# Ledger of designs, part 339: VH-VL binders against q0atu2

Target 1, 119 residues: q0atu2
Amino acid sequence: MLDKKARIRTSREYRNVFEKGKRLSGRFLIIYYVENALDNNRFGFITNKKIGMAVIRNRIKRQLRAIVREYQGQVKNKHDIVLVARAGIGKSSFEGMEKDYIAIMKKAGLFARNANKID
Key: E = the ipSAE of ESMFold2; O = the ipSAE of OpenDDE; V2 = 0.75 times the mean of E and O plus 0.25 times the DockQ between their complexes.

## First folded at step 17 (VH-VL)

Design cb6 (framework fv_dusigitumab)
Fold by ESMFold2-Fast, scan of step 17:
Structure cb6 (fold): chain C 119 residues (1-119), chain A 121 residues (1-121), chain B 111 residues (1-111)
Amino acid sequence: as target 1 above (119 residues)
Amino acid sequence: QVQLVQSGAEVKKPGASVKVSCKASGYTFTGYDINWVRQATGQGLEWMGWINPSAGETGYAQKFQGRVTMTRNTSISTAYMELSSLRSEDTAVYYCARDYDYYETSYFDYWGQGTTVTVSS
Amino acid sequence: QSVLTQPPSVSAAPGQKVTISCSGSSSNIGDTYVSWYQQLPGTAPKLLIYDNNRRPSGIPDRFSGSKSGTSATLGITGLQTGDEADYYCGTWDDSPSAWYVFGGGTKLTVL
């Protein structure tokens, strides 16, 4: 579950990312991403009817949120990022979705260690 | 810029198979799903199915399940739709179309020019 | 028969306005966004409206869309002879499984 501040919630905010953002595709995922003027990242998740029936769409959304949460600390700050599930994602494993996410985030240059961590 | 170019017209006998191609250019072929839509003479548009050219996964309309096969060749940015056991009712123009995901839906933003398939004896 | 219902034809004179309706159900238009496609005689369909009411680049503002409940409407103002075409609404449906559904099409004649 992501903190409320880390989620894109309004249709206006989603459309902003789709219209102004960059697009990169993976096997089962597409991301749209743009820098924001905030001090944190925000994530959105889209599973449209093309993906399948509601039970499949809801499962995929939960799994994608879990993946994003797991890798949250590796994402460069100040970005709005929308994950869009592609046709056929319902046939992918959790591990397959996770690997796809990591690959696409690396390709986008969005995976980076937060500077100046206190450890 | 973005272009989908389909193969030429086909004339087939009942019981034969036809394979229509759709060559993409002007964008990253594997980045967008491709849908196939047909239109019988004087009739409306009928959705047949989709292919995800990256993963190779497909989904077909129930009406065509068992008769249609969608494939792609990523090295030449080409999608294919093969329809078997042809009947006279399959006489139609067959279109490929690029699937664009926007917000909470997707739609067909670019279409091929169409391939006329005539099934007659 | 089409899952989405459109009038089979509509006619108007140059310079006038016309509306084309598209009626669906809760599993399609009632629960997702509608697109409209224009098909000029002898050509492939072309995207005209997406996301209920948005125009792709190159589509004049004479074309507009709206949605209310389980129905969508395409509006065309300042009709031109070049607008003679078949118009189709389309959207995704997840009943009984995921599939893209088109309206039956509306033939617009500019008299």
Scores: ipSAE 0.879, ipTM 0.932, lowest interface PAE 0.6, mean pLDDT 93

Design cb7 (framework fv_dusigitumab)
Fold by ESMFold2-Fast, scan of step 17:
Structure cb7 (fold): chain C 119 residues (1-119), chain A 121 residues (1-121), chain B 111 residues (1-111)
Amino acid sequence: as target 1 above (119 residues)
Amino acid sequence: QVQLVQSGAEVKKPGASVKVSCKASGYTFTGSDINWVRQATGQGLEWMGWINPYAGETGYAQKFQGRVTMTRNTSISTAYMELSSLRSEDTAVYYCARDYDYYETSYFDYWGQGTTVTVSS
Amino acid sequence: QSVLTQPPSVSAAPGQKVTISCSGSSSNIGDTYVSWYQQLPGTAPKLLIYDNNRRPSGIPDRFSGSKSGTSATLGITGLQTGDEADYYCGTWDDSPSAWYVFGGGTKLTVL
């Protein structure tokens, strides 16, 4: 799980990212992202009802948190980043979601030049 | 800026199929999902399904499963909805709409002008 | 019946206020956010409200939204003849599978 300090927690904070942030779309993911005034990155995860039933939404959210955690060391500091699952993500493999995440983060300029898994 | 432009009116006989197009402009076509919604004469809005134009994945309302097919052509920023085995009850205006994600939901922020499909013998 | 229940019609005079209700269940309005759409005669629907109570750019503040439990409400103040339209609430539901559900629609007449 991500540390409490690295999570977007309040609805106000989420809405701030949606309203002031930039939007970038991947195949199964959308990110909204904005610089913050903190010492660290914070991540939010959204799987709304269009994704599927609760079992599917909960699985996707857990998998996205695992992917973000694995690559957190490669993310440029001082950003609030919200990951939004797109319609059809439930048909993607874990590897497909991971690949999509890496591609989006690189396109957004949020990954270091030589981003790799943290281990 | 954002615009969805649909194909013109269609008149079909029962048992035929119809394919409606929806051409997007003013935004990155692959970056937002497209939904299809219909409205029978004098009736309310009825959701039919979605397509993710980036991935090509689709989801359909149970009522239309087996009769509806949604596709897209990314080179011309166009989504399609084909409905087969038409019945008189399928007489409706068919809309495409852009799905926009905000916080813990999504909604239809831009709509096509609609395509009237009339099914009659 | 419709999954989301709206009154079939409402009417008021110019300058008055009206409210339009939208009743759902725990699998839709009770568990996610509501949007409202305006459909002027002969036209496509237009987004009026999203996220229960937020307005898109260009929508006047005469239009407002709220939510309580499994019901949502659209408020219109300073009613104008140009507000004559059908109004629909809408939201996602995951029962029995994911689908977008609309209310049955409310015809607003400005007398």
Scores: ipSAE 0.866, ipTM 0.934, lowest interface PAE 0.7, mean pLDDT 93

Design cb8 (framework fv_dusigitumab)
Fold by ESMFold2-Fast, scan of step 17:
Structure cb8 (fold): chain C 119 residues (1-119), chain A 121 residues (1-121), chain B 111 residues (1-111)
Amino acid sequence: as target 1 above (119 residues)
Amino acid sequence: QVQLVQSGAEVKKPGASVKVSCKASGYTFTGYSINWVRQATGQGLEWMGWINPYAGETGYAQKFQGRVTMTRNTSISTAYMELSSLRSEDTAVYYCARDYDYYETSYFDYWGQGTTVTVSS
Amino acid sequence: QSVLTQPPSVSAAPGQKVTISCSGSSSNIGDTYVSWYQQLPGTAPKLLIYDNNRRPSGIPDRFSGSKSGTSATLGITGLQTGDEADYYCGTWDDSPSAWYVFGGGTKLTVL
């Protein structure tokens, strides 16, 4: 579970990341990210209606939170990061989403440590 | 500068298939889904489906299931929409459009110029 | 027919104000954000409004959007002859499955 301090909670905070942040896309995920003035990272998660019905969107959101929590210690501090699920993510495995997340975060230069191959 | 350029007009007989192309430029092709929308003469816009060009995942409107196939070729940044078993009712302008995911929704921020497909006996 | 309902036509004189409504349901407009598309005669649609009320770069502020409950509204002030076009609302619906739905379109005539 992500600590509430590590979550983006308000529409204003989400819009700040979308409007001021950088966009980077992977196969199933897009991240929007911006440096913050806080002592910690904050994450947001978006699954819109094109992903599928509520049961699928809710499962994807839970799985993405679990992935982010698992790799939390590798993320460079002081960033607000929003994960947006792309069309097709509902057909992905958990491992597929995890690999996509790692690849995007490395490409963005957001991993503080060299995350060796996570097969 | 984002552009979507579609293939030229087609005239087909009933029962034939048509394959329309949509060539993208000015952005990372795999980073945005492509949607296909058609418009019969004097009628409104009708959504057909989407493709995620990263690895080719698709979703189709129920009305077109079994007749439509959406594909892409990443080496030339081109998406395709093939419609089979053509009927006179398929006479329309077919558009591709780039799908932009933003906050709690997505929308079509850039459109191709359209491809006229005429199905006649 | 169309899942989203729009008036088939509206008309006004240059300099006037028009509003175009778009009515949906709880599974579409009631649950998510609405976009508006402008289609000039003989051309492809163009994104005019997204996220209920936001304008892409290059769209003048005389175009505005709003949403209340299961309905959305496009407003055009200071009407110009170049605004003569068809206007479509659009949004996602996941009932019975995920699909993008458009309104039936509204023809704006500048008299």
Scores: ipSAE 0.827, ipTM 0.922, lowest interface PAE 0.8, mean pLDDT 92

Design cb9 (framework fv_dusigitumab)
Fold by ESMFold2-Fast, scan of step 17:
Structure cb9 (fold): chain C 119 residues (1-119), chain A 121 residues (1-121), chain B 111 residues (1-111)
Amino acid sequence: as target 1 above (119 residues)
Amino acid sequence: QVQLVQSGAEVKKPGASVKVSCKASGYTFTGYDINWVRQATGQGLEWMGWINPYAGETGYAQKFQGRVTMTRNTSISTAYMELSSLRSEDTAVYYCARDYDYYETSYFDYWGQGTTVTVSS
Amino acid sequence: QSVLTQPPSVSAAPGQKVTISCSGSSSNIGDTYVSWYQQLPGTAPKLLIYDNNRRPSGIPDRFSGSKSGTSATLGITGLQTGDEADYYCGTSDDSPSAWYVFGGGTKLTVL
């Protein structure tokens, strides 16, 4: 699970990332990201109603948290990053979401060039 | 600079199909989902469905399932909405709209100019 | 049929203030954020308000939004003849029928 300190907690903090951040789209994910003044990264996760009913949204959110946790050691420090699920993500496989996440993070320059999956 | 330009008016007979196009410019086409919304004469707005132009996945309002198909061609930044088995009740203006994700919801920040579809004998 | 309820019409004179209500339920307005769209005669809708109360660039501050419980309100002050239009609220819905729902629309007549 992600540490409390690694989570974006308030609506104000989320809106700050949307307002000041850069936007980059993947196949099933969008990220909004800004550099922060903290010693660590923080992640936010959004699955709105276009994704599907609550059971699907809850599954997607859990899977995205698992993916982020798996690769958190590869993310360049001092960033607030919000992951937004896109329409159709519920039809993706876990592996498809994982590949999309890696691709978008690399394109954003947020992964180290020699980054690998953490054991 | 963001613009959605739709195809021209169509007149169709009951039972026919119509295919409306929506050409995007001024942004990365695959980066934003596209929704289709219609408006019958003198009536309100009605959501029909969405397409994710990157993945090609679609979702449709229950009312239109089985009659609507949404597609896209990324090489020309164009989305399509095809409605089959047309009825007189399908006479409406059809809009495409860009889906913008903000915090816990989405909204439609740019709209096409609309395509009038008239279904008559 | 519209899932969100709006009054069918409202009217006022130039310079006056109007409010337009939008009533929903716990599965839509009560659970998420509301947008408002302006549709001038013969044109496509235009985004006017998002996130309950935020204005896109280019929308003057005489347009405002608010939300309380399962209802939202659009406020227009300093009414101008160019504001004559249909106004629609819209929001996401926790429904298998459609994820996005609109109000029935309110025709604003500037007298």
Scores: ipSAE 0.866, ipTM 0.931, lowest interface PAE 0.7, mean pLDDT 92

Design cc1 (framework fv_recibokibart)
Fold by ESMFold2-Fast, scan of step 17:
Structure cc1 (fold): chain C 119 residues (1-119), chain A 121 residues (1-121), chain B 108 residues (1-108)
Amino acid sequence: as target 1 above (119 residues)
Amino acid sequence: QVQLVQSGAEVKKPGASVKVSCKASGYTFTGYYMHWAKQAPGQGLEWIGEINPKSGGDNYNQKFQGRVTMTRDTSISTAYMELSRLRSDDTAVYYCARDKFYSEELYFDYWGQGTLVTVSS
Amino acid sequence: QIVLTQSPGTLSLSPGERATLSCRASQSVESEYLHWYQQKPGQAPRLWIYGASSRATGIPDRFSGSGSGTDFTLTISRLEPEDFATYYCQQYGDTPLTFGQGTKLEIK
């Protein structure tokens, strides 16, 4: 579960990320992201009807929040990040979504360098 | 009415830099992301990256990262792509293309006419 | 990255014939993120089919797109002289965005 302080909550806050940020597309996710002036990261989640029925969209949102929470400590501090679920996400596994999240966050340069990686 | 007009052809020496422009008209410039693509002579297209015209936020294909910089000037609805440390294999036509700022449908509906950049000794 | 392989590289046909152009992805691409562009010599690419099967505005109904997963097809039911061009498929399903190498449709 993601704490209230780590969630993007208002339409204005979502609009700010889209307008001031940049984006990166992954297999199951598109992220929009921008540096914030806060002391923490905030995450937003968008699922649309192309993904499937409400029960599928609700499952996807819960799973994405769980993934984000699990990797919260690896995300570079002071960012607002909106995850937009893509059409194919409804057919993916939890592991598939997790792998895509990690890949896209690394491509975006949003994961902090905590592990030494040589070569 | 939508039009993307790019700057003219350029000839550069290896090691130089080139800056290509793409002037947009007929739509709200900040309502669409701008992308750049490369097409070497007789070859296919290669995506270089994208820029958010509202913020200047940019993302690049890893292959060009470190050598390419995208910028824009909203006052004249113009996007720029600068490629540095030019090599002979950078010889290509470079295209700008737009896609919707926020949309579930992402595709390049309009393209610039292209700018030929020749890198030779 | 997702590699798109188009076949054939060159397709030689006459006006009036049917053309079938293939685009294969190295990994699955949702149909909504697979697009086709037409390019004539000396011109910029032009959006032709988006989301695997939707014709862009102004594109004749003799053009149709289909496919899902890793296999996508662009079909031209009855070639007109103006259809001879190079066609590129493109995926917007993962970064980096990638294009196929193109299929050149030429007059026999």
Scores: ipSAE 0.692, ipTM 0.888, lowest interface PAE 1.4, mean pLDDT 90

Design cc10 (framework fv_recibokibart; at its last look DockQ between E and O 0.64; V2 from the best seeds 0.00; counts 0 for: pae E 7.6 > 2)
Fold by ESMFold2-Fast, scan of step 17:
Structure cc10 (fold): chain C 119 residues (1-119), chain A 121 residues (1-121), chain B 108 residues (1-108)
Amino acid sequence: as target 1 above (119 residues)
Amino acid sequence: QVQLVQSGAEVKKPGASVKVSCKASGYTFTGYSMHWAKQAPGQGLEWIGEINPKSGGDNYNQKFQGRVTMTRDTSISTAYMELSRLRSDDTAVYYCARDKSSSEELYFDYWGQGTLVTVSS
Amino acid sequence: QIVLTQSPGTLSLSPGERATLSCRASQSVESEYLHWYQQKPGQAPRLWIYGASSRATGIPDRFSGSGSGTDFTLTISRLEPEDFATYYCQQSGDTPLTFGQGTKLEIK
């Protein structure tokens, strides 16, 4: 489970990231990200209907939260980051999603150094 | 204001098919997945499957797969569940229920009133 | 599939008493995917608690949900006459979606 304070919860907060943030696309993921005025990072997750049925979208969202939590310590502090799943993510493995997340976060300059797994 | 209104009770013979409707009102029909559940007399609830009204994509509990088909008609905001090759143990109340298509809303917030299907010779 | 086992099957109590209803999952279920519904005879189920602990709109604060992993609980702090009904837990974390067999709360 991703800590409650580390989650973007309101429509207004999502809109802020989309309007003010930078965008970067990976193979299965798009991230929107903006620096915040808080003492921590916050993550949002969007799995829209083009991905598949509700049960598939729930699986993807659960797996993305697990990936984000695992690499939370690698992310530069003070950012709001929204992960938007692309249509093809439904056919990806967990490892495929994880690899794409690491690649896109490094490309965005949001990882401190190397992708060191946290537990 | 949100309501799901189902078709009336049906009495069918073994081997027949039944098609139950669920008419939605008070919300954007294509914004929410529609699920169907079975409740045999005096028993608990069993999930049958779901349909995405926007795409028409459907997914079924394997127990019913091959005998159930879910469809929808967006022009009249109505979802349908057809169950074929009816058996006596298909006698039950069938419910439609709405689940938000939003990835943060994962529960059945509105239910139809139920449709009693009786299968008897 | 994830099997949800509710206990007790029937709970006989009087108004004013505390009710504790259990739902145990055969494997771990994230709290946000565990929900409770109330059903009265002849009526459709109604959403009661979602995400293990959030009360649905209009549900009195005498109802509370808790739990994580494989053990979830619905508690009614002080029973009112209208609370006597069957309660079902449900998981939406994995397919097929499954319900518990229900706990029937009945007047003693």
Scores: ipSAE 0.007, ipTM 0.609, lowest interface PAE 9.8, mean pLDDT 87
Fold by ESMFold2, look of step 18:
Structure cc10 (fold): chain C 119 residues (1-119), chain A 121 residues (1-121), chain B 108 residues (1-108)
Amino acid sequence: as target 1 above (119 residues)
Amino acid sequence: QVQLVQSGAEVKKPGASVKVSCKASGYTFTGYSMHWAKQAPGQGLEWIGEINPKSGGDNYNQKFQGRVTMTRDTSISTAYMELSRLRSDDTAVYYCARDKSSSEELYFDYWGQGTLVTVSS
Amino acid sequence: QIVLTQSPGTLSLSPGERATLSCRASQSVESEYLHWYQQKPGQAPRLWIYGASSRATGIPDRFSGSGSGTDFTLTISRLEPEDFATYYCQQSGDTPLTFGQGTKLEIK
């Protein structure tokens, strides 16, 4: 699970990533990312109302948190990373979201060496 | 009024480089990502890449990777696209176009007038 | 690498007629990520429809967009002389962003 220090929590923190960071789009996800001044990574998760009802959006957030937790050891440190769920994500499987996350993070160069050994 | 004004037409030899400018006015330059697109004569549009003008962060279409560099100067609200090792099939009109940096829809609400680059040997 | 295929390539109609322009994607694209542009000779593209069905500011209501999945349509209910142009669809459902090859709507 992600602890409190590994979460982006405030509006200012989110805005900083959107305004200063890079953006990469995948099929189900968009990531925004920027270096931070901490010794650790922080993750944020956004689902908009176009995705569906609140229960669906909350399920997707939980699934994305689980995916991030699974691969957190491979992520280069000192980054704030916001995952934005795209409208089609509600039709994807957990596996589909996971594959999309891996592909985007590799394209962003955010996985450390040996990231290509991730199944 | 939002305007994107691009630099003038260029004629180049194969192997040269070209740097096209796009000057923004009528909005907060750092609030919108800048994209570039290519349109060869009589053909459709091809996305080249984008730059976040606040951070300078870029993302390129793999087709252009290694030959394109996008930069900006926020003090004069101007974005740049440089294309190197020019080939004859780089002859095209090049457009800048903006989208909101935090938008996930990624559509282009304003476009520059285009810059014709002709590569002739 | 989502390929957008527009049909027909050229559509020849008279003012007052109804026009239907098709855009088909090689993979499913959520409606929010399918957009349309109008381009006249010697001019830059102009945003026309975004999110499959939302008209950009100042676009007449005779233009409507619809569709989902792989099939999208731009409809003009009654053609006006100023509507004759080339129309492009564009997707933002996956990177790289891609455009269709265009449909030229020309006066008969």
Scores: ipSAE 0.037, ipTM 0.731, lowest interface PAE 7.6, mean pLDDT 89
Fold by OpenDDE, look of step 18:
Structure cc10 (fold): chain C 119 residues (1-119), chain A 121 residues (1-121), chain B 108 residues (1-108)
Amino acid sequence: as target 1 above (119 residues)
Amino acid sequence: QVQLVQSGAEVKKPGASVKVSCKASGYTFTGYSMHWAKQAPGQGLEWIGEINPKSGGDNYNQKFQGRVTMTRDTSISTAYMELSRLRSDDTAVYYCARDKSSSEELYFDYWGQGTLVTVSS
Amino acid sequence: QIVLTQSPGTLSLSPGERATLSCRASQSVESEYLHWYQQKPGQAPRLWIYGASSRATGIPDRFSGSGSGTDFTLTISRLEPEDFATYYCQQSGDTPLTFGQGTKLEIK
């Protein structure tokens, strides 16, 4: 699980990202990202009812948190990043989500282009 | 009623810049991303990029990266697209379009009337 | 990027006939992210179908959209004179957003 300091936890923090951040869309994810004044990155996760029942939404969140945690060390520091799950993500595999995350983070310039999966 | 009204036709020389405006009305300007598309004569549509009027954040098609700049003036609900280092193949009708999907489905429910930009020596 | 290929390029039909327009994607696109627009000469595109099968507001029920994966179809059950135009499909499954090259539906 992500460290508490690595999580966007309050509505105010989320609003700040949506109001001041940039948006970038992938296949399964939309990310909102903005620089913060901290020494670490913070991540937020949003799922909506279009994805499916609560059990599915919770699964997706767990999977996204796992992905974010795995690649946390490869993300440029000092960013607040909100991941919004798009419709259809519930039908995707974990690997598909992971691939989409990597791709969108690279497009955003938050990953090094040579970032690879950590085995 | 939602309306997007774009600036008038432009004639430019190669190497010059053009800035097209798109004035929105009938809705909360900052509530929806504004996109831009290019349509060369007799051709299809090409996505240029988008801007978040609230944050000012933008995303561009890599094809236009480095030559396009999207901005907005929230005080007058107007979005701008500037294209620099113009060349002949930039000749096209440029459209602004509102993103109805609210950051998910990403389809365009309202379009500007288009702005013809002609680049010729 | 996802390439959308529409077929045919030009479709010549008469009023009253059935029209079938195809949009094929280079890779799978979720239905929620495939849309259609109508465009007439000298006019801006207009949203026609969204999410593969949902008609935009005011669109007659003679228009229908279907498909999944890589194959999508726009069908006009019985053509009316005002239906003759160019139709574009568009995907939002990935960036950059892309459009098909269009199918021109013209009067025979």
Scores: ipSAE 0.018, ipTM 0.698, lowest interface PAE 5.6, mean pLDDT 91
ESMFold2 (binder alone), look of step 18: mean pLDDT 94; pTM 0.956

Design cc2 (framework fv_recibokibart)
Fold by ESMFold2-Fast, scan of step 17:
Structure cc2 (fold): chain C 119 residues (1-119), chain A 121 residues (1-121), chain B 108 residues (1-108)
Amino acid sequence: as target 1 above (119 residues)
Amino acid sequence: QVQLVQSGAEVKKPGASVKVSCKASGYTFTGYYMHWAKQAPGQGLEWIGEINPKSGGDNYNQKFQGRVTMTRDTSISTAYMELSRLRSDDTAVYYCARDKSYWEELYFDYWGQGTLVTVSS
Amino acid sequence: QIVLTQSPGTLSLSPGERATLSCRASQSVESEYLHWYQQKPGQAPRLWIYGASSRATGIPDRFSGSGSGTDFTLTISRLEPEDFATYYCQQYGDTPLTFGQGTKLEIK
């Protein structure tokens, strides 16, 4: 389960990420992200009607939450990150979504580095 | 009318830096992402990166990462692209381009006229 | 990165003829994220077709875009003199954003 405090919940919080953040596009996902003033990361999830019917959109949201939960320990601290599902994600496998998430998070520089590695 | 007007041509020596400007008019500058692209003489287009003019949040093509910096000045609706440690293969026309929206309709609907940057000894 | 390959590199045709320009992607691109731009010598690119098949504002209906997956096409049903230019396809399906190398449409 993704912890309650690790979730973006209000429309105002989503707007803050979109307006103040950066963006990076992957094959099935767009991420919007901004540093927060908290001690933890928070994640938001958006699936729009272009993806398909509500049952498909709800499945995608559940799968994305599971992926985020699996990799949350690797994400740099103090970020609000919104995942926006793109057209075509409904035709993707769980593995395909997972690979896209990992790739886009690495491109964004959001995966934490080893403690002893110097820049 | 939407217009993106870029700064004039520049000639630089290898190792120098260049800063190209793109002044926007005819729309709300902070409502649209701005991108930069490179076109070497007689060649195709190459994406450099993007900036959110509202926040200053920027992302770059890894090929240019470490040498490119995108900024903006909202008081004069101007975006900037600075390229450092110039090499001869940086000789190109550089374009700014407006992105239509945050998602769904992601394409470059308006482009600046281009800025020729020549890198020579 | 997604590589876009355009063919042919150059098309030599006369006004009145039909032009067919190809853009092939190294991996699948959703049609909504495949775009075409027109560029004339000394000018900036201009948005021509977006989302594989939608004409941008002011683009004549002799232009049509089609395709899905890895294979996309720009068709000009009956060439006019002003249509001779270089056409670039672009994908916004994955970062880094990429363009094809261009197809130059020139007068025979």
Scores: ipSAE 0.637, ipTM 0.882, lowest interface PAE 1.8, mean pLDDT 90

